# Ledger of designs, part 123: VHH binders against Flagellar brake protein YcgR (ycgR)

Target 1, 263 residues: Flagellar brake protein YcgR (ycgR), of Thauera aminoaromatica (c4kar8)
Amino acid sequence: MAELSTPSPASPAPLDGGRGDELEKFTLRGARQILQLLQDLITHRGLITAHTGGGHSFMTAVLKVDEERGRVVLDPSPDPQANRRALAAPRLTCVTQLDGIRIQFPLVGLGEGQDKGRPALFAPLPAEMLRLQRREFYRLQVPLAHELSCLLKAEDLARKPVEVSARVIDIGAGGVAVVVPTGAAEFVIGGTLPACRLALPDGEPIELDLEVRNLNRQTQRNGTEQLRVGLRFAALPRAADTRIQRYIFKTERALNAKARGGL
Key: E = the ipSAE of ESMFold2; O = the ipSAE of OpenDDE; V2 = 0.75 times the mean of E and O plus 0.25 times the DockQ between their complexes.

## First folded at step 10 (VHH)

Design R53 (from L2 with E103D; framework vhh_7pa5_2)
Fold by ESMFold2-Fast, scan of step 10:
Structure R53 (fold): chain B 263 residues (1-263), chain A 121 residues (1-121)
Amino acid sequence: as target 1 above (263 residues)
Amino acid sequence: QVQLVESGGGMVQPGGSLRLSCAASGFTFSSYAMSWVRRAPGKGPEWVSTISDSGGSTSYADSVKGRFTISRDNAKNTLYLQMNSLKPEDTALYYCAKDYYDDWGSWFDHWGQGTQVTVSS
């Protein structure tokens, strides 16, 4: 098993990060397009992270596309336990990049065997592949000095309305990730938090509706437990979208300028 | 725009040492965790090591624990892998990879062309 040291979600988000219909325009469903994209991943030796659920993942790559049998052939992990988890999983979520474009696809019905006398994993060709430009997936890691916060309108464990001031740890065109103390509020994946207030530096808080997309429990190095909550902007007025994009752009420029001479 | 350029590979005898470097440009290096990934002949890619954005935490694959040390210099935008007590099984192309964590999980959004390490007698 190849695990990254950065916190992984306890349960990976769905293929589209729960954004559903909003990502349909970036989804490839044509068999020829899917075959060509998989072939491009082979040609460019794409490193693929395959999520098997429960926070587990392993590194793989496409070895070949068997069009005659309608299958993709993948490198197995050098970790036998990772391969056992992959074969037991109902679904793999595969993520990679090609020329700066994020590529994501599901694999269902994974099996094992041999290709040219070497161990290999096999799966039916995916029925869909997601291709996202940087703007759609990019997340700015928010500098701690900015003290960016979002006031969440949620419910406590007794279903009583509560307001939680959450620290924003990253922000992108489609949403934010926040951290809250464990037990501060009840969050349900797919649930909507109405009339939340995002406080950016310089200006009035932005009032917006947020949809809960993922939850990940984290234990801090000091032993304190926190909940990381991924939140999608349910709908953004153009003015709010523009202001968020300006903050992202300005902050990246400031970080790049501070680093100077050698990013 | 984002570039990761590995160097420091070469041929070495078992028990020898090599130090790999990765020069990063085109992004805010100090804001991202970084990893080393390797691909041995006839095998798939294998994660080797990761270092947090601050350098405050590191992790290693069991196959390299106690022999390899990952480090970074955020002022120089450079990632390092010190490899000691090298074994023939460490022969591989070594990639520097930029870690990315978003709503869809952890993945690598960039990696370099790799630097070849060959351990043989």
Scores: ipSAE 0.591, ipTM 0.864, lowest interface PAE 1.8, mean pLDDT 84

Design R54 (from L2 with E103Y; framework vhh_7pa5_2)
Fold by ESMFold2-Fast, scan of step 10:
Structure R54 (fold): chain B 263 residues (1-263), chain A 121 residues (1-121)
Amino acid sequence: as target 1 above (263 residues)
Amino acid sequence: QVQLVESGGGMVQPGGSLRLSCAASGFTFSSYAMSWVRRAPGKGPEWVSTISDSGGSTSYADSVKGRFTISRDNAKNTLYLQMNSLKPEDTALYYCAKDYYDYWGSWFDHWGQGTQVTVSS
């Protein structure tokens, strides 16, 4: 009974609510700005992942904005159970992107009905929308040739301390995504992995604490299972932050140079 | 600028086959997982399939398992979806999507304009 990897788009996690103060400068509250952003999502066919709680989510899109009635119209899921969970949820957390800008917003008071004779979901306009520019939260996809790794300090399935060398698949100012063999360690969303070591080129490994944010299982071509783990940097010394940013900058520039034919 | 251009859609009878292609440009294709997503008339988007950056792992929606095969050619920056044993319920616009993974989770960073598949007798 081995399962293939869980679909990547089914697991985008909402931003940590404990960072509300840090996110305030990126939050839109003006009614006109909110209407404009929702209309941009319609124009650019922004696919939205709507989180209903308990680890459940479904894909949707904004069909239209009804300014006079103060509501949005959304595509229902083709899965009736997803729609039932959405209608029962006290709150939906919607996550999407436009041109590298992360957009996140709550919907409260979801209802169902019809639009132009077709089933639709309705919700009041959100009072706020989070809009994060790529510059602040850019993620670099790590080239395989770099063999970037992070030594994770975790517990195995027998709850014994274990050190796992994980391949870093992406890296940004806020964290890394890594892959580990299935069964190599036990991860709990929200758990902290202390004193991990990120190996960057040209220097000693960076010691840092990582918070587990998301998990996704994958089956490799050879039948080996692996786990993708999203890890947030808990806190970084300025020197470590600088080294990570320099690696991202230099790698991005090198990738851009290759795309242009390079030297 | 990231561009994804789907092609290969058309009209086929039930039991027929189609091969969809997605030409990618403006990013390092071999560094990203890629997905196919579809939208049937009057229905919400449905994830169809994902393939890892190396092509070493794949996943499929239950509705298409055993009938569809996702593949990629990193040398040509092209994503494919081989669709066999097509059913009327496979009728939809099919979108190529660039997967974006970060410490918050996975979602689509970019997607194309779509290619229409219509299965009818």
Scores: ipSAE 0.012, ipTM 0.449, lowest interface PAE 7.9, mean pLDDT 80

Design R55 (from L2 with G105A; framework vhh_7pa5_2)
Fold by ESMFold2-Fast, scan of step 10:
Structure R55 (fold): chain B 263 residues (1-263), chain A 121 residues (1-121)
Amino acid sequence: as target 1 above (263 residues)
Amino acid sequence: QVQLVESGGGMVQPGGSLRLSCAASGFTFSSYAMSWVRRAPGKGPEWVSTISDSGGSTSYADSVKGRFTISRDNAKNTLYLQMNSLKPEDTALYYCAKDYYDEWASWFDHWGQGTQVTVSS
């Protein structure tokens, strides 16, 4: 099964919609609140994905909070190259999840040293932390009647370019989930599919780059195999963002109206 | 609510074997990918292995490839990790983890209490 990659370690993507003012109400800036949230991550053994830029990330955890020195202590990667990338990065973006709440925070001024004789990474306490409930990541389940599709530019099993018209099953502000037949194309987690075309009911298809974030294969009860691909929007233009949001809101309203009419 | 309960840990000699189990409840087990993650003494969590919701695909950390096998029984809501040719470096607290699959990404949103594995020379 060349078309399927073995699942990689969990790698949460940073939130990016270019809407800083919309996220402000979910941003913690109080020192006490930040300390409490970091302590909750320690207590619940939160697994953190640290993004160092350029598509690179590693798994870490908060080992402790040093309140006197105003810094956090992080578990270094077992991969020395990942640690070198982290230390060279101007910013580390940490993403984790705790009981349905997405947590994201920046770390600047990363250093390395020892904690109780063990290698460790150190950074000043973040000035802000983002907390979002799952509802803020709302995804519209696309009605089959809409026949929403995304034309993916990928490679076949022979590494030749192919275009695959994939059915869109879910759509949100940050991406789509599509379904393709097993064997239609080869997908690699973290890979970019350039110049794909998302077809919405109104207007021209939206041309955009999509990053492969998730692959999941299922064999249905009818014996049909399909591949579910999670795709993130890269550098989405504001006009495209507005059109996607409009489609989501209009479709949700229509579904709610039909449900009420059936009662 | 979501509960994950690990068992099967213990003390073994190098070269020995152990089989870990994780009993899941409070969610539709067959709809989620599951993972094993470990925390070695003095270290943070390290991913070990993942299995898809159907059991049709698996992946492993390089340090355990060829020695460990992840599997699941969706009828029993149970995840397994068969560990062979154990090394002192495998000494850790082993956690069962529920994957949270977003259309953009995947990560772990629930962990069990862990089961201790000690490999002593």
Scores: ipSAE 0.000, ipTM 0.261, lowest interface PAE 11.1, mean pLDDT 78

Design R56 (from L2 with G105S; framework vhh_7pa5_2)
Fold by ESMFold2-Fast, scan of step 10:
Structure R56 (fold): chain B 263 residues (1-263), chain A 121 residues (1-121)
Amino acid sequence: as target 1 above (263 residues)
Amino acid sequence: QVQLVESGGGMVQPGGSLRLSCAASGFTFSSYAMSWVRRAPGKGPEWVSTISDSGGSTSYADSVKGRFTISRDNAKNTLYLQMNSLKPEDTALYYCAKDYYDEWSSWFDHWGQGTQVTVSS
């Protein structure tokens, strides 16, 4: 059902999310490198998820690079509403994969028109593109069977303290991503959640401070909204770091062994 | 090493049926939600359907609801798409995709090479 009150909008996460210094070594700024990556995406017919902010996204692909006009040509969404959101957005964050490498880039100044008589979206060439090897930003996708949770100590919309048990969907050396029911708590990008408790198998919950890095609201199949929250470990004790790395290593080993099992 | 291999495409007349398969390897298939995505000539990629890791929950694009059924066999590491009452507008390259979320965004972690479906007389 529709909510009685207008839901509080999640702020659009900026491209770097405050990780600009970490991402700089993986950022391509050379015009020829950027053109080559875009051409590679065309050649491989790469699927791109374009995020318009506020938790909205659509699937697209690069149709061509117009070097003379300094712009990229993108496939519009089959959904007219998604195209309208994209055109209204101050920026798109485009995310794709090429040869096991995450590629991410911003597009600003999106317009609409035609290419070869077909509807198309146009944007100036990006000034930068992120090219991330998985190992640099490795995140373990948490198996649903593990039922990993993190007890978040946050505030509700009225700034009253609340505790929310959030499902952990991925985990890495630097943080976790969790799923929270919409309206359960208020999150502000850059805000700190003190004394949260991360429940790992085989031990007591780990108490840690988490920094909110991004927010993505999605509507589930049943019409219920859920909020995906990216959280950074603000201050991680050595003992906690060791336990988290052990869990990641053990789980990755088990997943790899199971996937290859019986060969 | 994650691999997704689609099969089962082909040419069929309007009103016909096809069953697509996706063989997955290199990851614990039963732990991930899976999707079908299609790309028609001259159009952007369109999400078609998603199934939860257990198979207990499914969702569909409005354009295919009531005609397509997504399913999975976790013992065989295989994803399926049963397509009934096919229309010319269903002509597309169909991709099997593994869902991924991180602190920056949601995106496809891995996708296959696709299998071509052509609906014509």
Scores: ipSAE 0.006, ipTM 0.362, lowest interface PAE 9.4, mean pLDDT 78

Design R57 (from L2 with S106T; framework vhh_7pa5_2; at its last look DockQ between E and O 0.36; V2 from the best seeds 0.58)
Fold by ESMFold2-Fast, scan of step 10:
Structure R57 (fold): chain B 263 residues (1-263), chain A 121 residues (1-121)
Amino acid sequence: as target 1 above (263 residues)
Amino acid sequence: QVQLVESGGGMVQPGGSLRLSCAASGFTFSSYAMSWVRRAPGKGPEWVSTISDSGGSTSYADSVKGRFTISRDNAKNTLYLQMNSLKPEDTALYYCAKDYYDEWGTWFDHWGQGTQVTVSS
């Protein structure tokens, strides 16, 4: 099949990532801004990943913007099954980048037809588009040598409070991903883990409330299962935000310097 | 800045072979899955193949299974696509793409300028 086969989370987060009002300042709602951004995606031949739900996605691109009819025209997938899934979906979540900026938008009411004799998909123009600067979406892959950990306060399978020390595998402005042994605790998407402790190299652990955003089960070659848990920072204090961003920037610069300079 | 530079494209006859390379810089290559995506004239982009960060798992579009092989050399920060039994339908600009996974899902946060593959007699 022509559908994208990259690994997907077991339970993907909603479109807004649960950041609510914090994302409003990055959201474009003006018709002229939306039209211009869609035209920029055409000009730069942007590669768009369209998520149809249920872990399915396909590659597309914007062919044109039909301002008179108030719709966007998209390339269909070469896989007829992917197109059928897209047409049956209540919404598509489209994700791409432009000049290193993450662009995300929903499409609702997808239809099919032709443009200049070519098969095409059509949808009404999105009412909003999200633009996230690298700082907002960037995830630093944490070097193993840094031994970053987060002490999670959760519930075990018997609903008893438990503390789990989890290894931090990536970190961004909005949250962390951690790994825990399968069965060490029960995680519910949307659930809050209060007063967790994030250990950074530059001082005392940071106490944080974390929201569970996604879960991704992984099986190792020896048959042992690990659970990757995506966690969002809730109500992050400014001092904590500054420390986290400093760590990310410092580590990213060090890694990029080595990649460019060869040592 | 992240850079992905494709090479190895060219003209070949049906049934021939080509090996594409992608030189990666500006990020920790061994930490990300990588993909090949192609775009034929007058058509939209088509995902071709993906390889995991370790190289331990691979996946392919049905149209190329059994003919193409994706591989990577993490010590050299290089991605490869070995293309065998090429068909005219494989004619396209081939892009190296960096996979990204976050709380909103899987997508590509960077891709190269592409390398042209033309299969004709």
Scores: ipSAE 0.657, ipTM 0.887, lowest interface PAE 1.5, mean pLDDT 84
Fold by OpenDDE, look of step 11:
Order: C-alpha cells, then structure tokens, then sequence
Structure R57 (fold): chain B 263 residues (1-263), chain A 121 residues (1-121)
C-alpha cells in the first residue's frame, strides 16, 4: 500500500510573479503587521478587488479579522457566479488602496459560510501583504494620446520568432505593462524577451531586454479579450533609465498641471 | 491628492428618479475611466457602471441596465449617474470610483465617501 505522499501545498506564488527581491522591502510578513493592516482596511471600509484568475474579479471588503481562528472574513459578491469562481480558484489576488498606498495580498483556501447569520467568505490570514509606498514602484498610467508602444520580440505557438507591437498602459522605473492582442505571441512567466524596443515620445526607441513577470488575460466589458503582460526591465542602460525617468517625471508634471487647471 | 466627492443621493419612492454627481480633483480626470459602485446594507460591494475616459464607451451591470445611465463632463471633472425607475433593491451607498488598469487587471485605486440612495415606499 504505497502511501500517496500528499503533495505539500505548493508555496503560494509570490505576489509579484517574480519581482520577489525588489519587493521584499515592501512586503509585510509579520503577523501583527498583517493584522493591523487588515484592521485598517476594515476601519476605512476599503474596497478590495479580488482577482480569481482568467481575467475575472469581484469586489469585496474585509468584514472581520478572526485572530483566534486565524482567518479573514470577506463580503461575498452579489453575483453567485463570481462566488463560485472565487471558491474554485486556487488563489485570490486582492488589490486595494489605503491612504494612497497600493496594497496587494494573496488569499488561499477560500471557503464560504455564515458570519452572524449573513453569507460570508472565509480565508486563512494572508502570509504576506505588499505595501507599495515608494515612488520607485509607482506606475504612471500612460496617456492614450502619447501612443507609447513597445515592440516585443517573442515567439508564437510554433516557436517562430514574431514581433508584436504592444501598447504600453503603464510605466515605472522597473518596467512596463503592455496590452497584446490575443494570440499574437506566447509568453512564459520568467521568460526573457531580448532586444525589445520601447518607443518614447522624445526620441529614438530604447532597446532593452524584458522579463515577463505577469500574464493576465482579461475579457473587456465589451467582450473583447486582451492579454496584459507585466514586463520588468531586465537590463536597462543608464542612459535609457534616465530617459524613462525623465518621461515619467515630465508626464506626471503635465498631468498634475492640467488637473490644477493650469493649462 | 485625489479626491472624489459624491452628491445627489436621497430618499425616493419606487419608480422615482435620482441623479448622482461626483466631483473629481487631484488627477487628470479625462485620462481615466470612471465607475459607480454601490454597497447595500449587509451586502458586498457591487459594480454598477463604468464609462471610458473619453465617454465613448459605457457598461452596466445587468441589474441596472436600461434604467441607469452613466455620463461624464470632462471639462467640469464631473461624473454622473442618472437613475430611473428606481427599486427598493437599489437602496445602497453609491461610490464614485477611479478605475485603474495594470498587469494585475482592473481595480479601483480611489473612491469617495459615497452618497446614500434610499428607495422606499
């Protein structure tokens, strides 16, 4: 009778799909810190977007932290289908904001039940919570008018080299998020895309190597499917870094000026 | 600092109408999609509607489709929600929310304090 060694529950994948080293400084792992942050989310009635994978998400909120049982209680979705997806998901990726700081945390082992006679979702306390406090992790939402693009050197399903022009949706010091047409190329998390070209408005494209850190297939509300690819700058020359920083700074200033009615 | 301030809530009878407004400041309003979210007592948050940055595209939850209309005035940095044929089930705190899109998907990075809508006979 061969004892089927129950596969050890795979360590929850890092929140950032492999930015682990850089984000460690912003990752809370202390039980007290995690509890406090969850309590703060309750106090401020934080709206949480819980991603279930496959481009699906629902809104929730932390209702209660049960320290004795080591669990968090969440509002279920008013959509039964969303709740089913949540319960079927191996992991929820929760995203929210508190006091201008982006907060991300995983929940694993979601269950349903009742809290004080009301339907609720239950999960063990997160093992970690990411607080993005520093400007270095700031992602500038790229104005559509800038038409920022990145030429990706990737492979198709047949491993044939393909070039894909992707729209840049956000940019930071550490990387870019792009939108790629569905089926245009195959991406592997942790894979490197060499000799890509980032087109900035201020000059010639920047050649750079990109590492795939995140893949998110999203069905747009209009029914179109888009692949969002999170890319890290794997090797960025100093001159390129300066140009990117300058672009971000200039764009932020312009956006802020416009917001203040200065134009 | 990003600020979203909702207004226009109140008490109405079933079948009545309300128009909600959201005044936005502290960011380039015209560059972001905006949404309405509601939270009813004892229920989780529910997405209501979204409008694109330019206002060219709108989407609605099935529960409000045909009754609610989202719109925006980018010159005034204001988001609107016209609510017609209101039902008791529409009773909720309504939030204006700023859409954010990144490698993780779509979420809300800012929301207001909300405006209360009560539909009761």
Amino acid sequence: as target 1 above (263 residues)
Amino acid sequence: QVQLVESGGGMVQPGGSLRLSCAASGFTFSSYAMSWVRRAPGKGPEWVSTISDSGGSTSYADSVKGRFTISRDNAKNTLYLQMNSLKPEDTALYYCAKDYYDEWGTWFDHWGQGTQVTVSS
Scores: ipSAE 0.636, ipTM 0.856, lowest interface PAE 0.8, mean pLDDT 86
Fold by ESMFold2, look of step 11:
Structure R57 (fold): chain B 263 residues (1-263), chain A 121 residues (1-121)
Amino acid sequence: as target 1 above (263 residues)
Amino acid sequence: QVQLVESGGGMVQPGGSLRLSCAASGFTFSSYAMSWVRRAPGKGPEWVSTISDSGGSTSYADSVKGRFTISRDNAKNTLYLQMNSLKPEDTALYYCAKDYYDEWGTWFDHWGQGTQVTVSS
């Protein structure tokens, strides 16, 4: 998974996440609710992707909640290097799903030890957990016929401005994923791309600021290399958000109608 | 509405082979990367292999590289794992998982109930 998995996103801190983060309204902060959600993940044996930073991640699961000590207990990775990275990381960003709901939570202060003679990782209970319904995390796979594109205002390796027209492969409430030829520009996780232009089929392109959240190199079977860039909408204006949601809704409905009418 | 149904598990001797299948429905299978994840007795989940949406790129955990081959048939909405030179350490419940990428990172948004593989003498 570390070889093909997405580079780790910037990990939001609870305090920082509450000041400018559009996700605050989906954030669970009640201690009892957090304990219940963690218990539900244990009961359903949720498969968790734990991001350690630097583009690394590993699979884990919640083994138990130690309520008396206020700790969560996790499975260690079979890869000792992944465990070392996890223990050295200032935080883990854990992502999973439960009944179609996207669950994300940070763990800080990770330590190692034993649980019933079994190696385990320990961390204090998270102070918050993010719950996103389908419509909040859904990414529409953009039909090729729409030729949806985003003009990226980026920099080359010489730190000079470069404009890259990138094909949008998916779009959701919080961002887009695009593909570009490898080497077309220098992308840095956490970097901002101001004044990019998203071209939707209806109306003028939308000017918006994007934040690079993940990067994945892809080699197609024909040997062609491309870079998949995951981009977050930064401070998206309401009008832009409305147009994006309208595009997603109309396109999804049209695709569903084709599936029914294609009987 | 997304459904992933694994099959093809069973008991096999060390050095033997098995082919796992995963039938996918409820989504556009060809638009998503897919993975195999396994959970051995008394251990946590372990990523095994991933294949890109087109099938053009594959990756494997070090523990299975050279022995396992992931593939897909997008016309039949089916994911496969060919498992050769099986070892007792490969004994596990094998899950088919749907990769999902968003602005915050990668994760699995769906997985099946798994199919049991047991490698013993």
Scores: ipSAE 0.672, ipTM 0.900, lowest interface PAE 1.2, mean pLDDT 85
ESMFold2 (binder alone), look of step 11: mean pLDDT 83; pTM 0.822

Design R58 (from L2 with S106A; framework vhh_7pa5_2)
Fold by ESMFold2-Fast, scan of step 10:
Structure R58 (fold): chain B 263 residues (1-263), chain A 121 residues (1-121)
Amino acid sequence: as target 1 above (263 residues)
Amino acid sequence: QVQLVESGGGMVQPGGSLRLSCAASGFTFSSYAMSWVRRAPGKGPEWVSTISDSGGSTSYADSVKGRFTISRDNAKNTLYLQMNSLKPEDTALYYCAKDYYDEWGAWFDHWGQGTQVTVSS
């Protein structure tokens, strides 16, 4: 066996607490929704990473939901020290997934006992659960080597058609951010750019309708002004959505493999 | 569609050996670290071992170190766990798990149905 070791894969970082405002729309607070999600974790045998603080975590799973008492029953860790840390912790942060969707929830008031004659951990039902499709907000920083471009079909000040080739600097499931020279075309927030063409490294350009969502001007040291334009995909066809997602995940995997180095 | 199919489990006496296999499909196997995770009633899921995408680095839980060996064959999209000197406490359902990295950290985004290992005299 190699002397080199990899980090444990079962310790995902908890979400940034300063992002609470951004995450509110993904937070479930209905008792029925929370019960259903916990039941889904049981049905799909979800592996849960429970963070106890101080960089410590252990793996668990939901064994059952006691709806009448408003409690969840969890598998204890096979490590007695991990269980002691969990019971002493003021809060556990539990992280898992269902079908690629990140699920995160707090547990407070953890206790121990038995369920059907087996050791178990008990906690009150969480008051909230985060159900986060990362693609709702994830933006891949496009590698410069990919030379991604989008041909924008816009209008000049006289409402005459103009085409602008823009460099794609980031991309997500919902849109792209591009940079163009200032004055190359007129962009209006909420305006639609029909039949634009997004060029991915593999295959034919994708024809897209884009909506302008934001504008940011930058002046470079050489005196060149650039406009950063945030564009939302309008009415994205399934085939185009699939190709864009494939590019994002493929590139992300390659970047993650590079970040792992010789692992 | 990501599929992970474990095999090789069974009943064995203490001190015996078993070799588990996991056949992977639906993703670029050579681009991901892979893990074995086990679950026994009352003990909860326990991470067992991880191997890097290239196979160049491995790590093991203290409970199995020196007895288990994780390996992979990227040409065959297959993950292995060689289990030697088996003990009754190794009795569990063994899962093959796919490691994933994103902006939120490392986690398991897929795992298989599991293969049952029972160690008894």
Scores: ipSAE 0.209, ipTM 0.607, lowest interface PAE 3.8, mean pLDDT 79

Design R59 (from L2 with S106H; framework vhh_7pa5_2)
Fold by ESMFold2-Fast, scan of step 10:
Structure R59 (fold): chain B 263 residues (1-263), chain A 121 residues (1-121)
Amino acid sequence: as target 1 above (263 residues)
Amino acid sequence: QVQLVESGGGMVQPGGSLRLSCAASGFTFSSYAMSWVRRAPGKGPEWVSTISDSGGSTSYADSVKGRFTISRDNAKNTLYLQMNSLKPEDTALYYCAKDYYDEWGHWFDHWGQGTQVTVSS
């Protein structure tokens, strides 16, 4: 089985999530560039996570590029159900990395067949591919000792305002992931949480608007459930962006120094 | 820089056992779920197992359930895969992979060079 069975399901296909205009500068559309990048993925034997939507994904790799027929050939999942979901999906979102750069691309019109007597999946060459540098996708796992929190302004089941203090578990240039007890508030993917307050070490809390991007349920060791909420920064002021980046870079350097020192 | 280095592969007879290790550096290991992924000759990559950041939750592919055990030592920044009752079908290059959850969803953002496991009579 190549389908990922993690405790936390993946969110829906990310390329269509209203980020088209801000991701345009990282998008490759030239046919030669797309072909070259796909060949680089073959050369590096890149592991690809293919998202079929609804929290489902499976592992694949580019087997070859058929330039004359305008197709990419992919390794099928050993799990027949994952392959059926992929074939039924209107779009696959493929995510991988190449030399530390996030690579993401859509595949539409997936079919199945044989390549030299072996099962294979086929799709037309993608019309676009995304290349994101570390700063655009990098997430720092927040050390427990830092006690980072974010005061979320959300709504309960009855749509009444509620404030929830959430522990920040990771942070990046584009957002944070927080953990809240299940039932503390209701979150809707795409919903906005206004005037939340992010507490970083050494300074006043940063007031910012957060957009809900993904939700993952987790069961703790003591049997209680937690909800992991992925939140995107909306309209982050430059001063706040600078302070967040400084915290990330400083903490990452300190962690790397510890790792190199061994103790 | 994130680095994942696998070791412990080798040749073994059917029914034998091997323990794979993955040494992680360049990130806070205790904060990420980790996975093992394999690629058999002539087949695509196959997810094998995942362990949560704390080690409190594990999941396995049906093909290895009951035979393989994933574990981690957060104090040593090391991931393990204990492989028992090995079958010829387990022959593959085994990769250590770092699970990643971001605003766009779940994916693997890093993996190692792999360690070869060969099960033959």
Scores: ipSAE 0.280, ipTM 0.699, lowest interface PAE 3.9, mean pLDDT 82

